VH-VL binders against ATP synthase epsilon chain (atpC). Designs and how they scored, part 21

Target 1, 149 residues: ATP synthase epsilon chain (atpC), of Salinibacter ruber (q2rzv2)
Amino acid sequence: MADELTVDIVTPDERSFQGPANGVRAPGIEGSFEVREDHAPMIAAFGIGPLIVKTQAAHEYADMHNDRIIFATSGGFLEVIDNKVTVLAETVEPASEIDVERAESAEERAKRRLEEGVQEEERETHEAARDRARNRLRVAMGKVGTRQS
Key: E = the ipSAE of ESMFold2; O = the ipSAE of OpenDDE; V2 = 0.75 times the mean of E and O plus 0.25 times the DockQ between their complexes.

## First folded at step 12 (VH-VL; framework fv_vorsetuzumab)

Design w03 (from w01 with heavy chain G99D; at its last look DockQ between E and O 0.03; V2 from the best seeds 0.00; counts 0 for: pae O 9.5 > 2, placed apart)
Fold by OpenDDE, look of step 12:
Structure w03 (fold): chain C 149 residues (1-149), chain A 123 residues (1-123), chain B 111 residues (1-111)
Amino acid sequence: as target 1 above (149 residues)
Amino acid sequence: QVQLVQSGAEVKKPGASVKVSCKASGYTFTRYGMNWVRQAPGQGLKWMGWINTYTGNPWYADAFQGRVTMTRDTSISTAYMELSRLRSDDTAVYYCARDTPLFKGFWSAFDYWGQGTTVTVSS
Amino acid sequence: DIVMTQSPDSLAVSLGERATINCRASQSVDYTGKSYMHWYQQKPGQPPKLLIYKASSLESGVPDRFSGSGSGTDFTLTISSLQAEDVAVYYCQQYRDTPFTFGQGTKVEIK
């Protein structure tokens, strides 16, 4: 019989999640990808988007109705080996902890800067900031889309 | 002893589909993953995908996503690989290959191989 | 994808002499001190046969004249004393990351 996944999500500042799961979906660079039981070894980068842990384990951030925890992440790396999923993310915010007002403000700031015209070198930074803010809003509102892998 | 016996050679037209079978014996079928690897004439080996024989859950290489379907019938210890929308460059010998025990939770070497199934795609 | 590159593409060695095949990965195939690398032998008309697993472990039934070494990105298969039955194409394979990938193969012949 296959073992369920053990998931460990960490940031430079803290461990955001540790526990069993039956799946992890991450916003890969080339599309959303999902890790399930007995997944082949993998190291994959992921970007801005929703990080979804499907789990029935008790957790303060769990969506018990959907048996999942949804995080907003700004990107990182995901490693899979021996049914152990290690997520190394720059930022991870569960949906319940996202400050919507702050995210809205951040989005507006980024948009404004982009509209005012920025140097090409700075454009990417502001675009990323915008996208991060939008992701937080999406996650907070439960509007997480699916990308093709 | 462990044996993987594959179905016979296939000749297909472009656009058609082919389904290759791999019957396993000599071990508990659902305790080991099954891989599919193909080899074009005079070429190297290309991994196509893997199936969890216990759950039936497959994982495909991106190159074959949307065209390949891997299934299994546990009642007869048989794995299947179906490739659709065949092209001439799909002409190859297709192998099933046993992987690591599922209970180990990770993938390993392909320790046993089928004899191969030649699939020829020609107009 | 991790690209596996073998060298040489072909090798002619006299009977009883050492044959050395190299395999280089485009990125490290190591994890937690383990190398996720295998070597296979394929003779004409036959499926590949596992020779070495986990970079250096000899598969059961394989003669001890075969050995594997290396870590990270560089691996080597060695046949200490080439025998007539060793004429084949040899492949390295990584299983560190999907998709699993093979080297292009090295054809070993008798000189």
Scores: ipSAE 0.007, ipTM 0.590, lowest interface PAE 9.5, mean pLDDT 88
Fold by ESMFold2, look of step 12:
Structure w03 (fold): chain C 149 residues (1-149), chain A 123 residues (1-123), chain B 111 residues (1-111)
Amino acid sequence: as target 1 above (149 residues)
Amino acid sequence: QVQLVQSGAEVKKPGASVKVSCKASGYTFTRYGMNWVRQAPGQGLKWMGWINTYTGNPWYADAFQGRVTMTRDTSISTAYMELSRLRSDDTAVYYCARDTPLFKGFWSAFDYWGQGTTVTVSS
Amino acid sequence: DIVMTQSPDSLAVSLGERATINCRASQSVDYTGKSYMHWYQQKPGQPPKLLIYKASSLESGVPDRFSGSGSGTDFTLTISSLQAEDVAVYYCQQYRDTPFTFGQGTKVEIK
């Protein structure tokens, strides 16, 4: 099956991915969703979670099966029109580039602050920091997006 | 620092078109979406649509689909809204309003607004 | 479409007294415990100005007499001590789903 979908992933830090894909899976508000070739025009917000580009093209970020690239994302917007998927996100880290020690420290700090009691107006910030760190760890450890028979 | 400056007032006849510009300054234009909102005399606010300033792709409210065209020119940090086949009930003030950063992953906060462009449609 | 309904349509309050504006959504605008709605102030001849975001967060430069509260479908804007410069029309807006919709507005006047 030929892959005609293209993906452009953009962050403010100029870290980007561009290439062909046969699917893009994102952690949507209502749950994970996937965009395939000839998808209807759509724009969607997505949250913290794994962003998965399914591709047959070789890439340095490809997983051990060489058929997908898994990123940890902080959330963003996904836009699809005319078989072009554009992903805008503040952070997009391929699994191989995630600093595990830093992610572990970030999770521990956020958990400690939530356990020690934070003002209500700060709770969401600390919960987001914890969730980002947890997601980065899962992606780095290969526990998300694993293929199953 | 952030400023949205719109083009001047317009008087049009029914059936004509109008194109309103919105020039942005004080921030990176392509990192924030741009909304268009109108307000008929003595009435409330009505969202017309949104343009992804990075991709240039517009997303229109159903009520305006087929008559509105939203574009942008990144080289001069300017968004445009064109409304065609004008009717007398299109008489309104038209606003551009900046979205929350495109990279944040949540929908619109209209934190900065243009001064408004009055469009009058009369015979 | 999520319909936003404000009450009252018009409100007259004496200087220094409390003004209360209600906004009701036709369906919940909450997601993961957060409320996706804003309040705007519009003075005559001016564009709207963001007043409160995320239901209760005060925008920079807005006086502390303004506050927002509520969740789900029911929200309240409170002006604790009305000042002359607060004469305006106030709008609530949901931003959970497109099309983004505004309430019909509440005109606040000095009694």
Scores: ipSAE 0.375, ipTM 0.769, lowest interface PAE 3.3, mean pLDDT 86
ESMFold2 (binder alone), look of step 12: mean pLDDT 91; pTM 0.931

Design w04 (from w01 with heavy chain G99S F106Y; at its last look DockQ between E and O 0.73; V2 from the best seeds 0.00; counts 0 for: pae O 3.6 > 2)
Fold by OpenDDE, look of step 12:
Structure w04 (fold): chain C 149 residues (1-149), chain A 123 residues (1-123), chain B 111 residues (1-111)
Amino acid sequence: as target 1 above (149 residues)
Amino acid sequence: QVQLVQSGAEVKKPGASVKVSCKASGYTFTRYGMNWVRQAPGQGLKWMGWINTYTGNPWYADAFQGRVTMTRDTSISTAYMELSRLRSDDTAVYYCARSTPLFKGYWSAFDYWGQGTTVTVSS
Amino acid sequence: DIVMTQSPDSLAVSLGERATINCRASQSVDYTGKSYMHWYQQKPGQPPKLLIYKASSLESGVPDRFSGSGSGTDFTLTISSLQAEDVAVYYCQQYRDTPFTFGQGTKVEIK
């Protein structure tokens, strides 16, 4: 029998997930990357995007097909060693718990600020805010790609 | 304020092992990576490895793989670096240095350093 | 491994004059539009001290006569007006990929 990954997703405040998985997909800076069983040791940063845990195990945050758990994350650090994947994320929100109205408001606020014109030093902050909001919306609506990395 | 305080100087024979400690204070220990960097007399800086203080998983430079062991004790906010099979060219000052916040998503500079630990290997 | 090469190895500059140190990486150290090139100052008997992070950001408490510039593979540390207390060895360092590597160091002295 093939070895499964053990996945641990934590934030500064709590553990968001712990359990077996067939794979983890994270939003890398140079594109999404996927960790599967027997993956070589790796440390990698990831940014704003969907964090996807592929698992057949029953979970309260599983998607409609019960084969994935999708989180919205603002970024963090992923570590792989001996089929243990540790995700240290600044924020993690399961799709089902995302406040859509809040995210919509956040996106509009950020977009407005960018449109009004901001100092160069502040642009990245507002862009990041926009992107975080958009990501939450995408994740909440299940608009997450299935592209293999 | 952030402080890294290292253990005292060591004198070792070739073939022996040395374990240097680095006690951190002034910040949450498990939220920042810890690096070890050594400097031979009159030479530059060489990165030895990094430890994830949260998980305890180390990442070593190839040059030290199999000979270095990095650990941490979170209960006392202390990182350890053990170097085995010592040889004369291991004589150096060894530094611990704090780096990236583990939850922030990418690497950063070594913003705080220990005072250094002199390790002398001689027959 | 990313190899960091500084130039010159040694630099003598008169007090009040500009000191310029260059650092070249064997490959780009940029990530997400930022350069993960850092500069350290080391005085005798002391550990290195962070001066500049991410190529151009001044570390807190560092005098503004220090500045960093560059991107990709080529970077520069500048001391606009050399002071006596600036006599030290300066190192560039990349934190883009492991192993994290340093330049060989540049010794700055007063002429």
Scores: ipSAE 0.054, ipTM 0.708, lowest interface PAE 3.6, mean pLDDT 89
Fold by ESMFold2, look of step 12:
Structure w04 (fold): chain C 149 residues (1-149), chain A 123 residues (1-123), chain B 111 residues (1-111)
Amino acid sequence: as target 1 above (149 residues)
Amino acid sequence: QVQLVQSGAEVKKPGASVKVSCKASGYTFTRYGMNWVRQAPGQGLKWMGWINTYTGNPWYADAFQGRVTMTRDTSISTAYMELSRLRSDDTAVYYCARSTPLFKGYWSAFDYWGQGTTVTVSS
Amino acid sequence: DIVMTQSPDSLAVSLGERATINCRASQSVDYTGKSYMHWYQQKPGQPPKLLIYKASSLESGVPDRFSGSGSGTDFTLTISSLQAEDVAVYYCQQYRDTPFTFGQGTKVEIK
């Protein structure tokens, strides 16, 4: 087994990140969780929320402390075996690349549909769209890690 | 049309191995997990494990750990299940079943099943 | 492991009458208001077929005489008016935790 963690973040179209890390935090379906070196083999679902890669490597996506990269994700699966983390998700956007105006528009459209009283079978879809847009805005604004008082 | 087509019936002796194939069509193979489930004669369904078809990493039920190997070949959209050191109580129908959209973040039902592969273990 | 137990093991129901199958989990299969539980139908000589997902949602093409209900540890599959083509074995399955486990099955026959 290698003694360092590597991470590979993949969408259907591309690889959004590949490189060394000392931790990956994901918004698990049952709560936020983190994978570090020598983690036992695991596969877990995660939902809409921030995906955080903790790394000391300099990177254009790194946050202001240059010790992590924060992505907005639509949800997906995280798999870790032998210090290799593979993250599969439909969308993964680093904070710096989020189009805030587009995210604001997406949130407004979803809110309008929900307020108009959509059919029950369509409600979950519009709620997910709203939640994705809200998460993208939160990540873009740098509010990741902020606790409610 | 989502379709899972399995290899044909097999007759094996105790101690041998069997490898069952499951060819997928009608969808992107590496976007969904593949499960293996068996059903002994007159018995219920028993989950054996699944493979993440994107990474190729298998996840086995404890009852089969050490005897089962699950693999896949993405170039032909085919999953495989191999069971070694066969015993007479491994006589069963073996099913592949698609589930779990790997990029969507939720575990899902087994929405499409193969036709089943009968494996008979007898001396 | 989460053990799924169905009752009864077998039942005979007259055509047009209601059939009820129960499934009990050894621990809750719920999280955040969602039940990680599914129902399958297996007719003789066929593979299982998904019938109900997430405890109560009908799979596409399933007749509306089928319904699912329940939460937590207790779930019910109901066939409101049994038809001849409904003769099958029915399985519940939990998806909360690996290993994914099935109930032992309930055989439904026409009386």
Scores: ipSAE 0.618, ipTM 0.835, lowest interface PAE 1.4, mean pLDDT 88
ESMFold2 (binder alone), look of step 12: mean pLDDT 91; pTM 0.934

Design w05 (from w01 with light chain S57R; at its last fold request DockQ between E and O 0.80; V2 from the best seeds 0.77)
Fold by OpenDDE, fold request of step 13:
Structure w05 (fold): chain C 149 residues (1-149), chain A 123 residues (1-123), chain B 111 residues (1-111)
Amino acid sequence: as target 1 above (149 residues)
Amino acid sequence: QVQLVQSGAEVKKPGASVKVSCKASGYTFTRYGMNWVRQAPGQGLKWMGWINTYTGNPWYADAFQGRVTMTRDTSISTAYMELSRLRSDDTAVYYCARGTPLFKGFWSAFDYWGQGTTVTVSS
Amino acid sequence: DIVMTQSPDSLAVSLGERATINCRASQSVDYTGKSYMHWYQQKPGQPPKLLIYKASRLESGVPDRFSGSGSGTDFTLTISSLQAEDVAVYYCQQYRDTPFTFGQGTKVEIK
């Protein structure tokens, strides 16, 4: 299938992806959604979860068997205008670059903090940290689609 | 500290256009969306739309679609709102307000506001 | 669009007494355990000021006599002990999704 979308994935620090694609899937705050060719103009916030780019174009991070590039994201915004998809996220990490040990440690730290009993505001922070870590692990291990944060 | 400083009061004739500026400081301009809200005399608040300051893409309320243009100049951390085909009921104070963190996955309240720009439309 | 309706339209309260403002949304503004609603205070000649966000979170610098409660469609702003400087119009707003919509406002005055 043809790549009719142009996708641009950006963090404050770097451009994580730029290129053609035939689909983008993101974990929106209203639920997971997918953008394909000729999608109506849209702005959507998305949370912690996998960001999936489907593309026929060669990419070093692509799972060419499935024609997918899977990123772990901490959340952001996705815009669709005239088959241009722009993703703005605080963090975007391709599966191949995720440090599994670091993510495991992060999850455990967050869990410990949550177990200590914290104020509500702090609880949300640690829950988010936990979820980010879990998302990284899922993405790294190719467990996308089984559970989204 | 975060500050939003808007341009001065405007007096316009019906049919004219007005362009209000909002200069941001104290934070990274392209990290937050900029909203525009107006308030007619003695009335409540009405959201006009917002602009993604990073991409420059605006998203307008239906009531203003086709008549409002929101832009930004990242080099000077300034957002603009232009309203065309002005009519008397466009007389209002127009506010810019910092809103959604663009790189975080949630919509947010307007935590900082400009001082407001009074636009008067009269024959 | 989500319609926000406040009650009452105006409220007169004696100094030191409790002021209560209600806000109802036409549909739930909750998602994933969060209420996407906030409260503003606006004094004459000034822009609105954020008081409460996410229904119950006190904005930095806001006195703790202000509090917010509620979920789903029904929310309440409470001023536990009204002060002279609290005379203003208060607005609720949903910020779950565009278009962002405001309540019509509640004018709080001293009795």
Scores: ipSAE 0.775, ipTM 0.901, lowest interface PAE 0.6, mean pLDDT 92
Fold by ESMFold2, fold request of step 13:
Structure w05 (fold): chain C 149 residues (1-149), chain A 123 residues (1-123), chain B 111 residues (1-111)
Amino acid sequence: as target 1 above (149 residues)
Amino acid sequence: QVQLVQSGAEVKKPGASVKVSCKASGYTFTRYGMNWVRQAPGQGLKWMGWINTYTGNPWYADAFQGRVTMTRDTSISTAYMELSRLRSDDTAVYYCARGTPLFKGFWSAFDYWGQGTTVTVSS
Amino acid sequence: DIVMTQSPDSLAVSLGERATINCRASQSVDYTGKSYMHWYQQKPGQPPKLLIYKASRLESGVPDRFSGSGSGTDFTLTISSLQAEDVAVYYCQQYRDTPFTFGQGTKVEIK
């Protein structure tokens, strides 16, 4: 309903989004969760997945129904206090700005490295790269909210 | 290279307050949470809480809620812990410790610690 | 609160011999397939120093004689060949849920 939340989405290099919202959905490690108006103070980790800002305000990143903005994120933290939501993440890309060809190439490279039997010390890095690329593709193609194992 | 330098020892009377500072260098201050841990004489470590150095919002352990205030000043990369209504059993060494990388999405160990600040509460 | 209980409280070990410290959590400290259990060393007159994170991962600059194992609620720190500089108090810590609690500590001494 009314956009009573104030949302800041920040990466180390920039503020990626600031604006009103009535909900923020994040890909929590134990499942997707959503923050709405008057949420209790909370800080939560989230992983690779879609980050969704539900807003009535017009925005260039809004989807075709102008009621949400969908980002691909690499993971981060969401903090809410007094209807202010701050999202801190290394990467946050709106769906419209995702380079599909580069995401496809990144996924292919990571899959090749994992198939070649990388050392355990670097396995998590290649799995994260694969998962980030897959998520960017799903967000760019409008398949939000699904998580692959 | 990462360094946390705390303010000097303090002697306080019961009922007073103490404010300990922790100046960070060698990393971007607002990218990591800052924790506070105390150690009473001859005893173990007790976590007091942490501050999200980017937002400035503190998150306190229940045992200290209502008496502790954690703040930071990003312009000088410094975190502060203030403990009020001191009593003799607050005599301890107080440490700051760098914690969770705030942009990564996982909770982390305390990888760098300050040198400690001895607070003595006595009549 | 997740209670962290170490055993023994004190341990005397001859130089070059194996030291073993156990830590038990009152609830699982696993999260997304990783154990949020850490080990710290505190030498006399010094602040604590991170030794092992996520139960088994050795922090940079820590000698190979230190190792960690376990998952869920039961964890072990092992010093394979005790050296004089290893005399310290060792703490386990969970970082799964607030408050981020420490074990009571285990003092390791030369026998």
Scores: ipSAE 0.734, ipTM 0.862, lowest interface PAE 0.9, mean pLDDT 89
ESMFold2, look of step 12: ipSAE 0.641; ipTM 0.837
ESMFold2 (binder alone), look of step 12: mean pLDDT 92; pTM 0.937
OpenDDE, look of step 12: ipSAE 0.626; ipTM 0.878
ESMFold2, fold request of step 13: ipSAE 0.725, 0.707; ipTM 0.857, 0.845
ESMFold2 (binder alone), fold request of step 13: mean pLDDT 92, 92, 91; pTM 0.935, 0.936, 0.930
OpenDDE, fold request of step 13: ipSAE 0.746, 0.772; ipTM 0.896, 0.900

Design w06 (from w01 with light chain T98Y; at its last look DockQ between E and O 0.03; V2 from the best seeds 0.00; counts 0 for: placed apart)
Fold by ESMFold2, look of step 12:
Structure w06 (fold): chain C 149 residues (1-149), chain A 123 residues (1-123), chain B 111 residues (1-111)
Amino acid sequence: as target 1 above (149 residues)
Amino acid sequence: QVQLVQSGAEVKKPGASVKVSCKASGYTFTRYGMNWVRQAPGQGLKWMGWINTYTGNPWYADAFQGRVTMTRDTSISTAYMELSRLRSDDTAVYYCARGTPLFKGFWSAFDYWGQGTTVTVSS
Amino acid sequence: DIVMTQSPDSLAVSLGERATINCRASQSVDYTGKSYMHWYQQKPGQPPKLLIYKASSLESGVPDRFSGSGSGTDFTLTISSLQAEDVAVYYCQQYRDYPFTFGQGTKVEIK
């Protein structure tokens, strides 16, 4: 069969995506990285950021040019072996399914908690919540542009 | 109430293989990676590698590459480590240890350990 | 590989006295303000037990006489008042980079 990647994106609750790809870009802990066909075996941690599946296959989650599917992710692990990419993450949301109003509210709540002062032990939790919300907004807003949609 | 229960002690000849099992309970097996660590008599701990229990793909330490095989059976929440072409210096206690939560974006400590399996390799 | 070196190799301490164990990494094990370093306790005839994670966070159920400190390449485990049940070998471990490596261990005995 083809030399393209097969991508499987899984959360604890469900499989969020399965399909062919030309590449997968993840927000690695030390910087963004991309996996393409015939990549050496690798497993890597990634953090909060955009997870991008580059694919020519039509999909309802595809961006306005139908060549990428962009997800907001809370972080997780990416594993590639034999042209199969498996992404395990706590949360993964395609851009088209992000509720902008809810994401804005989540960011506001997290910012308020941080401004009100939190114990050192809680600070990371609220910063992560803020960063997740900001990422969700950034990913959702990436559809603002050339089409009225 | 997380528990990791390993198979019993083994005595082997040089050149043989050994397969150690590690049965997990008290948590969702496929949500955490499983590490294997060995400890030769009078020596410290040496990490051998781990298996992604969700995908079944193993990740070996270089020192053990080529002789170790790590597998798992999700239906019985059990991880396995097989070491082949045994030598006398493979005599050690072999531990399984629960590691990285697979759906989080960070590596973690080994918070639960099996009781250890003594493997003795002698002529 | 990141080499973890502990000192001393063994330590004899009187009951109720302070025990101090050092661990040095060949490279920094810090990332984004966190130290990717753990301490384990292994009592005679038992498997290792997680004692301290992220250099200074006490695992649940561990007595508060244990504390960890340090960052970067230099870390310390302290037992403020040694008890009989603290006789063990203590290991540091880094998990910043593969392969995850352990220190050679420090044996703590009652003097």
Scores: ipSAE 0.625, ipTM 0.838, lowest interface PAE 1.6, mean pLDDT 88
Fold by OpenDDE, look of step 12:
Structure w06 (fold): chain C 149 residues (1-149), chain A 123 residues (1-123), chain B 111 residues (1-111)
Amino acid sequence: as target 1 above (149 residues)
Amino acid sequence: QVQLVQSGAEVKKPGASVKVSCKASGYTFTRYGMNWVRQAPGQGLKWMGWINTYTGNPWYADAFQGRVTMTRDTSISTAYMELSRLRSDDTAVYYCARGTPLFKGFWSAFDYWGQGTTVTVSS
Amino acid sequence: DIVMTQSPDSLAVSLGERATINCRASQSVDYTGKSYMHWYQQKPGQPPKLLIYKASSLESGVPDRFSGSGSGTDFTLTISSLQAEDVAVYYCQQYRDYPFTFGQGTKVEIK
């Protein structure tokens, strides 16, 4: 059997995923990137977006086709060494556990603040909050692949 | 060049309403917020509120909440400020002033002002 | 509300001399190293004109004899060499928090 990746996704609070995978796609700062078997050693930062683990292994967070797990993440770092992928993320939420109403409220709150005007130095904070909320909504709805800001 | 042209002087009785217009030109109207500031005779400047010209959402100072209504007509690049239940102490020059660049999403100083509209409230 | 207090209320300065106006905020108008304080000039019969934004940045077209300094709660507008056309009332304004508030104004006249 072909070699596969070993993936470990952790947040400050918990380990969100550990297991075999055929690939990991992360929302890099220059665009999404994908790690597959025999990928060169790498350390890369990633931002707000979908974190996708491609796996055939049975998992409670697997999608309808049972071939990938989609997480909403707010960013972090990804390390690849000898087919071991370690993801250190600030936040990770599987699509099935995202509170849509909460995310909608968060988006509206951030949008309202931006519309009402903010300090220049606060702009990015509110934009990030908006983007995180939008990402959660997109991931929850299965709409992944396009990054909106 | 950026220009804000306001409507003419108004004379009103107590209890009436006044609606001042501010027509903008020389820039994209919906890319900047519009502020309203009034100045009583011989007095300083009092900020009344502002309106997001793109969304139409206003923000009013507490002192005017419930009496002031800020609106805009994007088709003619015009902002409106209506003040109701007028009192004698509402006698002032009312200014519109361009402010927040909406595409940047943060507050800014008032870089352009209208010529002012004198509103006199007397019995 | 943040209260802005200017001093003096009025001053007379000889032509070519330095004019200094102070503005004190009831609380800090700084945020992450920037001061959200602006200065306006209002000549008789005219609307206010922006002079200085964010405490020390000169608005385009404003003569360089105007300058702003300060941080936190204390700010100063300086006219290095007063000219006849500088006769006006000057206002400080905070943009740190709603509602935006102005100082009471300082009338500058020629001595």
Scores: ipSAE 0.304, ipTM 0.763, lowest interface PAE 1.6, mean pLDDT 92
ESMFold2 (binder alone), look of step 12: mean pLDDT 92; pTM 0.943

